# Designs tried in a protein design chat: miniprotein binders against p81326. Part 184

Target 1, 226 residues: p81326
Amino acid sequence: MLHFGGFIMEINHISKILEKEREEYIRNKVEEYLKQGFSKDDAVNKANQSWRTYIGHRIQDVIYNLLKKFLKDSGLKVTTDKALNNRNLPEELDKVKRLIAINYGEYLFLPDADVIVYKVENNDIKIIAIISVKNSFRERRFETTYWKLKLKESPVTSHIKVFLATPDKDNEISYKCPNGKPKKMRIILEYELDGIYFLKEDFEETEKAKHFGKIVEDIIEISKKL

## First folded at step 14 (miniprotein)

Design v27
Fold by OpenDDE base, second read of step 15:
Structure v27 (fold): chain B 226 residues (1-226), chain A 83 residues (1-83)
Amino acid sequence: as target 1 above (226 residues)
Amino acid sequence: SDLEKRAEQLIEFAEYIIRLAEEYLEEGRPKIAIEWLELAVRFLQMALELARKNNLDELAERIEKLIERAKELIERAEKIKES
């Protein structure tokens, strides 16, 4: 138990470290855009947008590597949607890609899948979970929910767990009913998704809303039932 | 053992963080690099505790060397920062 507490605490530091980079990043980007001839207001807006994209990728990469390392000994494999966006895929990854694809009639499209966890048994691939990683919910608030619902529509993908991992920096979904007012986004995300995992301490814990430190164990447990 | 596996997981993740910190150093961002390196050290310390509690002396020695390397990188980063 004590070791788990320490691990949880250090996970929270990941988000804090990434946030410390913001001020310097914004300053540098504003300067860059000013040199390109943008107005001060435009430069600031562009810098903020650039930061959102940058930090989103950074946190995704950290979480991907964390899950990859901590799931490895359980025989579980981890990939990303980005890795699947190749014409020539290894057979294993081509199978993974096909097993997460959503049918739109004439077209198959992949869900947004920042992290994909799967197992290989007797040359058969079983998709276990998709983890969406979001630093903030300013844009595309219910995108993960959409993909979860779409995955449920097919017997091929209906078993796939969809999780959201977030530091929820702006406290958009940390509590269900702060000050007696329901937070629509928290309630809907928790209802529709298989779990929400927070990279922070200050949140309302429920059966589905947990600290990110529990995600590894939860995924391993799910993998044993599939 | 399960504890040995956990220690190895912590080591591998810490090694990833160290590589990440080195990238920040190459970009001329020593302040952020130091923060990541300190985090790596803390993960390695957790692994070291696990190794010691289970009398895994060889693993403990390996972890201690990694901690030393991370601390050396911190020292280098601090010099760059003051520079």
Scores: ipSAE 0.791, ipTM 0.920, lowest interface PAE 0.6, mean pLDDT 92
Fold by ESMFold2-Fast, scan of step 14:
Structure v27 (fold): chain B 226 residues (1-226), chain A 83 residues (1-83)
Amino acid sequence: as target 1 above (226 residues)
Amino acid sequence: SDLEKRAEQLIEFAEYIIRLAEEYLEEGRPKIAIEWLELAVRFLQMALELARKNNLDELAERIEKLIERAKELIERAEKIKES
């Protein structure tokens, strides 16, 4: 029975498919922008910006469907922050929203929770994990850690695991000490978060920084302990 | 059984991937569609091994038909890619 190892390997192969799509997408977008009269440098920059926006939605959708399909028989349910922001929520999702919301006096805000895993046990809802998808760290590099720190402040939310999922194509956080010097962003993100799942092959793997294919088994194990 | 549940999970994820690949084909992106379809076939092959090992003949037949459909889509995509 080699299906566990094979399964993880095939989930990790999604990273290679996304890389091939990036190459095709960038090539097509560069051609499009050049036809519009942009310089080569501007066309490349605009194509890369377009890709970051496009791929974020794709990765979120893939993660949502992966977790929804493979967690369903473990008593776990999956939703998205988009679903929680609908005006008329089903009672179950309204409860999920309340259990993850952070209080700022008169205001309640949701953390950056692209995908949310929870369980319903004896009519009670328990949030297991939230997953934030990031494909760039240029501007909002510590946003996920900010939300993790806020969640830790309340006994209602302190147990919630916060994960980052990222292709990190620009190698912004893939290595802790490139060229022998500490990279603060990687160190801080790994320290504060419960884990980082990389959608790429080459990175510095640790106990918390893992290949994406391990996410299903990790969430199942976490849910058994809660 | 747990193995039957795993086979069903693999099938449902493969079905999602096949739908995704069909969208890529509709958008005129056969190269990316083929990459996803080949992944779907591999998940279905894992499900087929589980079904056969556990003597789930009806499930095995359903999986075999899905593999055939995915392979037909790959052949269609290859023809589009060549032209």
Scores: ipSAE 0.840, ipTM 0.937, lowest interface PAE 0.5, mean pLDDT 89

Design v28
Fold by ESMFold2-Fast, scan of step 14:
Structure v28 (fold): chain B 226 residues (1-226), chain A 83 residues (1-83)
Amino acid sequence: as target 1 above (226 residues)
Amino acid sequence: SDLEKRAEQLIDFAEYLIRLAEEYLEEGRPKIAIEWLELAVRFLQMALELARKNNLDELAERIEKLIERAKELIERAEKIKES
């Protein structure tokens, strides 16, 4: 029986699988770089850089497919910014792209919208939410907040919810004041974004900071109000 | 019904996980493939419980066959891992 607790436990397993993959991936890449003649320190550094790129794509794909499968019966559709960058777009996706693109004078750019949730009503498209997926916060920490603030500037996009989804294995944003010291990144992200969804067991839960298992129900509830 | 839709959602996601695991196997990564397959089995077992509780016999049979396929892939991956 799928109930709240069961679904959450299964989602936590995704995070654990990714952690096991990290250990194997890095060991194999270090060995590969050593055979190419790199020093031990360089091999380790290059392996960690390779992992960050690789896992970013993997977790985005998993989250995309999860949302696509679990939202389909609620009249909601899911796409990716990668799909929207294809040269020849179906009419529906072209409309989605136009509804989230941000104008910079002569130029239009897509926000960092790894996953996009929308609905089609009476042949009109309404964007519900954009989900940014981050496996780490070493670099590009506030990119998602930048896009949120830009989207808020236009009446066309100001209703769009902007969420962050993350395993946060390094505990970079899991707590607001660990050891009595405010974490700027967690505090700013929670304040500016519409929600943070964690793919892990241990984090400080708030009205906006939740386990990823709650994201499907939250998106469905938001869509009903539109 | 809502329960039937939920079971189908679980099945569809599990099928994605099985496909993902097959990609790992083709890349020669059986340890990680097993992890994804075990997760797929857990989602399928939740779907099977829903199907059985609601007397959806045809759906239950489909789910049982998917669980069997996932377990066969796990067995294959275990053999590859040891080689």
Scores: ipSAE 0.733, ipTM 0.901, lowest interface PAE 1.1, mean pLDDT 88

Design v29
Fold by ESMFold2-Fast, scan of step 14:
Structure v29 (fold): chain B 226 residues (1-226), chain A 83 residues (1-83)
Amino acid sequence: as target 1 above (226 residues)
Amino acid sequence: SDLEKRAEQLIEFAKYLIRLAEEYLEEGRPKIAIEWLELAVRFLQMALELARKNNLDELAERIEKLIERAKELIERAEKIKES
């Protein structure tokens, strides 16, 4: 029989696959750039930049497909920011786009919503959650918290849960000091956001900071309360 | 039933993983393709267990064919990796 813990374990195995791919990808890209005549330092820098762009797309795709497959029988639908930027939007997605847009006077901007979960009931659309995917916290570390704070300002969007999903390869927000003190960035992100889902195995879970495999169950429970 | 829905969810995600692995094979990346295929097989094995315990014979047969396909792709990827 299906063991639920086994399901979570297999979802968490995705983190190991991504780590193996990183090593192979960077090795191959470094070799490719060296053949193009770049210096070793430039080749390594370009390979790391290429990896950050590439893996972001991969993680978003995996999260989108995981949520789409496992949430559909709970009356939940999943879309992406890329779908919302299509020129010929279906009516349903046009409504989703309008319900997450943030007003800046004469301008409307979408938050950093790589994956969006919503439901349709009685012809009404209700946004349940947005998931922001981050594979690096160098220059944009508080971008997700900025969007969360902006969404809280409007009664239209204040109910929307904002989650971060990240492998946190550099232990920027999953590391704890020996005395148990988290890093400042981790404290701020966990305080402001509705949750953080780590695509890694080795960290201390809290009520808000969890292994990625729990995201399906959490979203279903949130949707029942909304 | 809820169990049949769960089995279908596992199957659909496994199909995604198989398609993903095929993309890696086309890119000449058999090592990573094998990782995704092995994960797909494990999700399919979970679905197969659910199907068998609930006497869903046609569903079980579909899952067994998908496992066979994934294993054939693993064999192909292993040969590419060795070459």
Scores: ipSAE 0.808, ipTM 0.928, lowest interface PAE 0.6, mean pLDDT 87
Fold by OpenDDE base, second read of step 15:
Structure v29 (fold): chain B 226 residues (1-226), chain A 83 residues (1-83)
Amino acid sequence: as target 1 above (226 residues)
Amino acid sequence: SDLEKRAEQLIEFAKYLIRLAEEYLEEGRPKIAIEWLELAVRFLQMALELARKNNLDELAERIEKLIERAKELIERAEKIKES
């Protein structure tokens, strides 16, 4: 138990470290955009948008590598949607890509899948979970929910667990009913998704809303039932 | 053992963080690099505790060497920052 507490605490530092970069990043980008001839207001807006994209990728990469390292010994494999966006894929990844594809009639499209966890047994691939990583919910608030619902529509993908991992810096989904007022986003995300995992301490814990430190164990447990 | 596996997982993640910090150093951002290195050290310390509690002396020695390397990188990063 004590070792788990320490691990949880250190996971929370990931988001904090990434946040420390913001001020410097914004300053540098504002300067860059000013040099390009943008107005001060436009430069600030563009810098903030650039930061959102940048930090989103950074946190995704850290979480991907964390899951990859901590799931490896369980025989589980980890990939990303980005890795699947190639014309020439290894057979294994081509199978993974096909097994997460959503049917739109004439077209197949992939869900947003920042992290994909799968296992290989007797040359058969089984998709276990998709983890969406979001630093903030300013844009595309229910995108992960949409993909979960779409995955449920097919017997091929209906078993795939969809999780959300977030530091929830703006406290948009940390509590269900702060001050007696229901937070629509938290309630809907928790209802529709298989779990929400927080990279922070200050949140309302439920059966589906847990600290990110529990995600590895939860995924391993799910993998044993599939 | 399960504890040995957990220690190795912590080590592998710490190694990733060290590589991440090195990328920041190459970008001329020693302040953030130091933060990642310090986090790596803390993960290695957790692994070291596990190794010691289970009398895994060889593993403990390996972890200590990694901690030393990370601390040397921190020292180098601090010098760059002051520079």
Scores: ipSAE 0.834, ipTM 0.933, lowest interface PAE 0.6, mean pLDDT 93

Design v3
Fold by ESMFold2-Fast, scan of step 14:
Structure v3 (fold): chain B 226 residues (1-226), chain A 83 residues (1-83)
Amino acid sequence: as target 1 above (226 residues)
Amino acid sequence: SDLEKRAEQLIEFAEYLIRLAEEYLEEGRPKIAIEWLELAVRFLQMALRLARKNNLDELAERIEKLIERAKELIERAEKIKES
């Protein structure tokens, strides 16, 4: 367990930094669009669209580096879908790619796996977890669940944990209705996935929906059972 | 030791955060760079406490120099922000 001197709290502070960056980014983009002659409402809408595109890369990079640094001494390795799509793959990554690929007859396709955690023991590779990073659910809302269900169909991949990581700034899956019932999308995602890690402060935790700072210790515990 | 490995993990992540902050500074975004640098300093301070508690003097000295470098970058970023 990585429980010392506020470790989880400091990892969770990343959500506050992302929110401060969002405030600055939106303010600057709104000003830029207003100078171009857009109305206030159009400028705000365009700025929010720009932010969603911009921040996705940053979140993926932060998660990759966090997991890579803190998992390495637990016998775990971390890679990305970008690395697996390189033309010339090292033997180890080629094996990782093959172990997460889904068979569609004569074709093999990779799930959308932004970050992949695996271990190597005696030249054998075991995939531990796939993390899907989403900063918006307006498009492809159930894509992560599709890949989870496909991975469950094969004994080779059925053990792989599938996690969602998201700031959910639009409150699409962290918002609760006034009657206390979660929205359909939240219910389905939480039921089908192995966990959701929120990069935000304001939501109700459940056993499967947690603050992002817990992801490191959770993955280590999962890996010990394999 | 496990504690020494943990100190190295904290250092490596802090070094990543410092590089990230340097990217923000190059983009002319000192306010956000400072946020990442302050987080890096806090991770380095955690590493320093582990090193000192385990009498790892050379590692502690290395961490102290990293903290000094991060604080110098914060001062540079503050000056840019004021401009």
Scores: ipSAE 0.833, ipTM 0.938, lowest interface PAE 0.5, mean pLDDT 87
Fold by OpenDDE base, second read of step 15:
Structure v3 (fold): chain B 226 residues (1-226), chain A 83 residues (1-83)
Amino acid sequence: as target 1 above (226 residues)
Amino acid sequence: SDLEKRAEQLIEFAEYLIRLAEEYLEEGRPKIAIEWLELAVRFLQMALRLARKNNLDELAERIEKLIERAKELIERAEKIKES
């Protein structure tokens, strides 16, 4: 067992560090947009939009690298949807891409897959899990759920676990029923997804809602059953 | 051993964080770079505890050198910040 306490605590710092960047980032972007001739209000709005995109990519990259390093010794491989968006893919990644594709009749589309975990056994690829990484739920609240449901519709993809990883900065899904009022988003996400992993301490833990520090072990265990 | 593997995983992740911090330094953002470096040091310290517990002296020495490097980068970043 990773002495989980220290590791868990350090994982929580990832989100805190990323948040510390916000004020400086916004200030710099506002100044940039003002210089471009935008109004103050437009500059602020654009800066906030830019921040959301920027911080989303940053947290995704950190989580990707974390999972890549901590799953390596288990024989598991990790990639991203970005890596699959190439015309000339290595054979392995081309197979991964095809194995996560969703059928829409005349078209195949990829789910949003910030992190893809797979194994290679005897030249056969098995997709183990897709991890969606969200810093906030302001937009596309149930997008991950949509992809999970779509993946369930095919025997090719129905076995793929779909996890959500989030610091849940705004406490949108940290608790099921705070103050006696059910949080629809938490309840639905927990019901539909295979797990929710929090990069924070203050959340309601359940069988499916866990600290992010447990995701590595959970993925390894799933991989042994496939 | 399983503990040795875990120590190596922590080292590799810490090395990633150090590279991330260096990117922030290149962007002229020493304050955030320092935060990532401090986090890297904490992960390395965890690895060091594991190495020492398993009497992995060579690994411990390697980790200590990485910690020293990270601390030197912190000092450099602090000088840039004050500048």
Scores: ipSAE 0.846, ipTM 0.937, lowest interface PAE 0.6, mean pLDDT 93

Design v30
Fold by ESMFold2-Fast, scan of step 14:
Structure v30 (fold): chain B 226 residues (1-226), chain A 83 residues (1-83)
Amino acid sequence: as target 1 above (226 residues)
Amino acid sequence: SDLEKRAEQLIEFADYLIRLAEEYLEEGRPKIAIEWLELAVRFLQMALELARKNNLDELAERIEKLIERAKELIERAEKIKES
């Protein structure tokens, strides 16, 4: 169990490291902005905005590298939204991009798919899962849900699993009291999405809302059924 | 073998964490660098246990060297943190 239990526990420890970094990052950015002549209130607001952008990129990078390293021997490949937005795409990534693009009449748009898991069989691409990374729900509460519902409309994309990964530092969709009623936003996100992976320790797990450390095994199991 | 592949996956992820920690050190953030390095060491220790139990002597030696490297970086980061 050391291999399985220890592995999940150590992956979950990433949430503790991110929380320690948040405290340090905000303190340092507030000091930096104060030295630039901003008021205390402006410095705090700018530091919090900077953190939201910064941590989103960090979590995406960690998830990308975790999945890439641990899924490679399961016949699964991993890419990112950033990679798909490059001008000169390899043929394989161009196919991935086309298989997740959503039609709006004359226009095609990519969902907000920070990390994408797919497999290649006989030079054909099959998308397994899209992971959306959200640090805050203040402005974009149902963005991930919107993309899930759009993907469900097409037989080409309806099989794609859509997951949310979030530290949920402000307890906007997680809750510390296991026996308490979930917030409306949590109920809707859990109902519509295929899963939520929390990068935090204190919340009640369900079948679809889990500690982040379980994501590797879950994706492998999903890929076997497709 | 499947166990050897798992050990290699643990090593590769630990390598990523070490490189991430080096970025934090370059940014003058030893406290956070130490957190990532300690996590990398724990993944390498899991890989080492798998290698040793399966008599993968060459792999075990490689992992031991990676653990030594990570611990050296932790010591360097601790000195920067203290200063």
Scores: ipSAE 0.810, ipTM 0.929, lowest interface PAE 0.5, mean pLDDT 86
Fold by OpenDDE base, second read of step 15:
Structure v30 (fold): chain B 226 residues (1-226), chain A 83 residues (1-83)
Amino acid sequence: as target 1 above (226 residues)
Amino acid sequence: SDLEKRAEQLIEFADYLIRLAEEYLEEGRPKIAIEWLELAVRFLQMALELARKNNLDELAERIEKLIERAKELIERAEKIKES
C-alpha cells in the first residue's frame, strides 16, 4: 500500500510539469506568429491552439510510455493509432489495426485510440483496451463515448474496454454533482465508458472513476479474463 | 520476484523520463528538463527502496548509479539555465 501512495503522487506530478511549460511556450509562439505578420490577437489565438495540440501529444506520449513499461512484464503489448497509420505494417500490427476497425458499410475507420493494449496468444491477437488520453475537454467532449458505442455494435470489438485518462485541469468531470448540480459530462462519460482514470487527487472516486495509478492493475485483471 | 519486476519497471520508466529531459535540453529548455529529471530521480528512489527492502544489492547499486547520472544531468542543466 505504501508503495502505491508514492507512485500515485508522482503520477500527479506529470501533469504539473506539463503545465509549467505553458507560459514559455505561448510566449515563444506569439513572438513567432508576430514575426510572420499576424496581429497580436491572431498570434495569441494561434499560440493557444498550438499549445493545446502540443500538450495533448506530450501527455499522450508520456502515458503511452508509462503503460508500455508497466504492462511489459504481464505479457501485454502496447501500441498507438499513430503507429497503425502506415501502409506497410508488420503482420502483428496489421492484425491489431483490423481488430479495432469500425464498420461504416463501404468504409472501415479506426477509433481514436491514443493507446491500444493487446495480447498475443498462440499467434492470435486479442485487443484488451483502448485508452483515450485527454488533457482538457474544451473540444470533442463526447468523442471517446462515440467510439465506445461504435465498438459495442460489433461482436468483433464489443469486448474491448475503453478508458479515459485525464488530469481534468479545469475540473469539468472531477465531480458528479458539485454544489448539488449534476455535471452532465461526468455522468455520461462514467456511464458509457468502462472507466475514467484521473492523473490528480482532487476528484470524486467511484467504481468506474479511479486514480490513474490503478489502470495498470485493472488492465492486467481484464487481460486474465479474456 | 514481483518486487524486482516492479523495481525494473520503475527504472525503465525513469530512463524514458531522462531521455525526454535530454530532448528538452537539446531544444534549449533546461528549466523543463530539470523538472523531468527530478521526477526520474524520484522514481529511481522508489525503485531503490524496493531493492533495498528485498536485499537486492546488485540492483540497488545499479539504481544508485542511475540516480547519480540523473543528478549530474540536473547540474549540467542548471548551468545551462544560468547561462
Scores: ipSAE 0.844, ipTM 0.937, lowest interface PAE 0.6, mean pLDDT 93

Design v31
Fold by ESMFold2-Fast, scan of step 14:
Structure v31 (fold): chain B 226 residues (1-226), chain A 83 residues (1-83)
Amino acid sequence: as target 1 above (226 residues)
Amino acid sequence: SDLEKRAEQLIEFAEYLIRLAEEFLEEGRPKIAIEWLELAVRFLQMALELARKNNLDELAERIEKLIERAKELIERAEKIKES
C-alpha cells in the first residue's frame, strides 16, 4: 500500500517542509545573533552552523517515528543511537547495542546507526538494518561506507543492511554532472551501501537509490528473509 | 485486517505530525506548524479513504474528528500568522 504514488508523493513533500523550516530558522537565528552584537557575516555563519545540528535531529526524529509506526505490525522494532547510549538500558536494548558494536581490540564502538530496525524471535534479537542520516557530506562523506565495510567483517553483523537517508538539499549525490554521469561520491556510496533513500522529489531512481517512502516495504521484505 | 492496520499506522503518524505542529505553535512558528498540519490532514484523508472503502464506520468517525481537530489548529495558526 505504501508503494502507491500518493503516499510516496506526500513523504517527498517532507523535503519542501524542511526547506521552509530552514528559511524561517535561519532568519530567526540571524536576527537573534545580530541583537547579541555579532556582525552580519558572523550571525549568518553561526545561524548556518546551528541549522546543521538542528536539521540532523529533525530528520532523525521524523525517520524514527515513521518507521516505528509503520513497522510495528510487521513484528519489527525501532530504536536510536541516542536510546542505546542511556546509562540504564533495558535488557533488550543492551542486546541490540552489543549486536551492532564493532571490535577494536579491547574497545567496542557503535557505527553511525542513527536509527536501528530489529526483531525479536524466540528470545533472540536479530538486527535488520541501520540507517545513517546525513543532511550534508562535507569531509565525512564516506563514513557510512566505512561502517558498512567494518560490519561485513564479522559473522554477527555481516547480514545487517546499511542504508543512507538524506534530503541531499545541496545536490551532492542526487545531481548528475553536466556530461550526464553520476558524481564519484554517488557511485561509491550506491555501490557499497545497501540502499540510499532520498527525502526529495527530483532525482533519478535506481534499484538501490529510491524515494524515502519506499523504505518501509523494503525493510519488511528484508525481514521476511531473515 | 491488514487495511485496518494500515489505516491505524497512517493515523498514528498523522498524530505525531500534529504534536510536532503544536510544538511549533508554542515556539511562535505558525507558518511551519501549518505545513506539518496540512501534511497530517493528507495522511488522515488517506486513512479515511481506507476506512470508508472497508465499511469501518467507527474508525472513519474517529478519523473525521482528528481531521476536524487538525483544521482547527490550522485556523488558529493562520490567525497567529496574521497577527
Scores: ipSAE 0.795, ipTM 0.922, lowest interface PAE 0.7, mean pLDDT 87

Design v32
Fold by ESMFold2-Fast, scan of step 14:
Structure v32 (fold): chain B 226 residues (1-226), chain A 83 residues (1-83)
Amino acid sequence: as target 1 above (226 residues)
Amino acid sequence: SDLEKRAEQLIEFAEYLIRLAEEWLEEGRPKIAIEWLELAVRFLQMALELARKNNLDELAERIEKLIERAKELIERAEKIKES
C-alpha cells in the first residue's frame, strides 16, 4: 500500500494550491479585460466566467494525470471525454466510446464522463468507472445523477461506477453539521452516485463521500471484482 | 516489486507537478510555481522513504537528484518573486 495518511493529506493540499491560483488568475484577467475596453463590472464578470472554465479544465487535468500514473501498474487505463471526441480515434478508444455512449433514438451521446477508467483483457474492454468533475453545482446540481440513472438502465453499462470529484469550495455538498442533517443535494448525490471524492481537507467522511486521494485504491478494488 | 512500482508512481506524479511549475514560471507566476514545486518535493520525499526502507540505492539516488532539481527551481522562483 501507498503511504496512506501522508499521501491523502498531500493530495488534499491540491485544493489550497488551486485556491491561491484563483486570486491571481482573476486579478490578471480583470486587468486584461479592462485593457480591452470593458467596464469594471463587465471585466469582473468576464474574469469570473473565465475562471470557472479554466478551473474545470485544470482539475480535470490533475485528476487525469493522477489516475493515469497511479493506476498504470494495476492493469488499468485512463482516458478523457476530450480524447474520445477526436475524429481520428484509435480502435481501442473507439471501443471505449461505444461502451459508454447512450442512445437517444437517431443520436448517441456520451455521459458527463470527464475521466474514464477501463481495462483491456484479451482484446475485450471493460469500463470500470467514469468520473464527473464539478467545481460548482449552481445550475447543474443533478447532472451527474442523471447520467448515473441513464447508465443504470442498460445491461451494457449498469456495472459502470459513476463518481463525482469536486473541491466544493463553497461547502455546497461537503457541509458538516454536528447533530444536523446534510443538505438535500448532498443526500441525493450520495444516495444515487457510487461515490463522491472531495479535493478538500475539512469535511465529514462517510462510506461513499471521501478524500480524493482514496479514489486510487477504491478503483483498484472495484476492478478486481469485475 | 510492488513497493518499487509505488515509488515510480510517486516520482512520475512529482515530475508532472514540476512540469506544471515550470509552465507557471514561464508565465511569470513564481508564487504558484513554488506551491506546486513544494508539493512535488513532498511526494518525492515519500518515494525516497520507500526506496531507502527497501534498500533501492540506485532509485534513492535518482530521487535525491530530482529533489535537488526541484529545490533549485524553488530558489530560482523565490528570486523571481522577490525581484
Scores: ipSAE 0.722, ipTM 0.892, lowest interface PAE 1.1, mean pLDDT 86

Design v33
Fold by ESMFold2-Fast, scan of step 14:
Structure v33 (fold): chain B 226 residues (1-226), chain A 83 residues (1-83)
Amino acid sequence: as target 1 above (226 residues)
Amino acid sequence: SDLEKRAEQLIEFAEYLIRLAEEHLEEGRPKIAIEWLELAVRFLQMALELARKNNLDELAERIEKLIERAKELIERAEKIKES
């Protein structure tokens, strides 16, 4: 990266901005719902529901745009699961979709791939990485590992790197127990996945668990080997 | 050069952040708009340093204009926030 510490530090700061966004977003949504005639309790509840949907899309959008801007000069392209679910799919994206599909006998299904990085060589598509974006781990803790294990089963998809990107605001996978041991969920996710990229500053980096700002260089290096 | 490409990438990402901030301003969220704009300015300052070190005067001028625009948006957001 350019200014190694500076760039990564600024990318890490995105987590703090997203946290600050919650307060103003909720305040405005509560006011909006009150004007629509909802009670205070209903307005607060609806605002919190709106925030949960909003923040997920916001994080995905930021990650998508970051990767798209910083990978373009390395011969890499970026798309999203939303783009792959459009009714009229361009030939290139249709090929991307088929190359990440997982076989269940007579059926093919897509993994949860919020952001997909691929390259085009002589009209052939090579998938580099799938990034799953998680704001929280309350209900769907091991979904990303399930998809990683399924992708490993096929020679078509076994080379695809599966990454998790998360602010981990609730310290669900970046926290260590008082004895210094990571929680079970962190241990399993780090073991099974190809990498975890945190949009936060305070955690212990490992070979596979890194500051999000490092993802660009990591993906470029992976693409050179494929 | 490779550094010129990185400057361009920083500019494009900063432009995305400025558009994001404009969306927040339109939605009545000046406080968060300022946060995104300040981040955009810092990425533009990184790009400006690269442009200047590589004697890319036209690119440096474009970056300076974007920084000026972002700062004008910050001033606008500060006034909305205080009102």
Scores: ipSAE 0.795, ipTM 0.918, lowest interface PAE 0.7, mean pLDDT 87

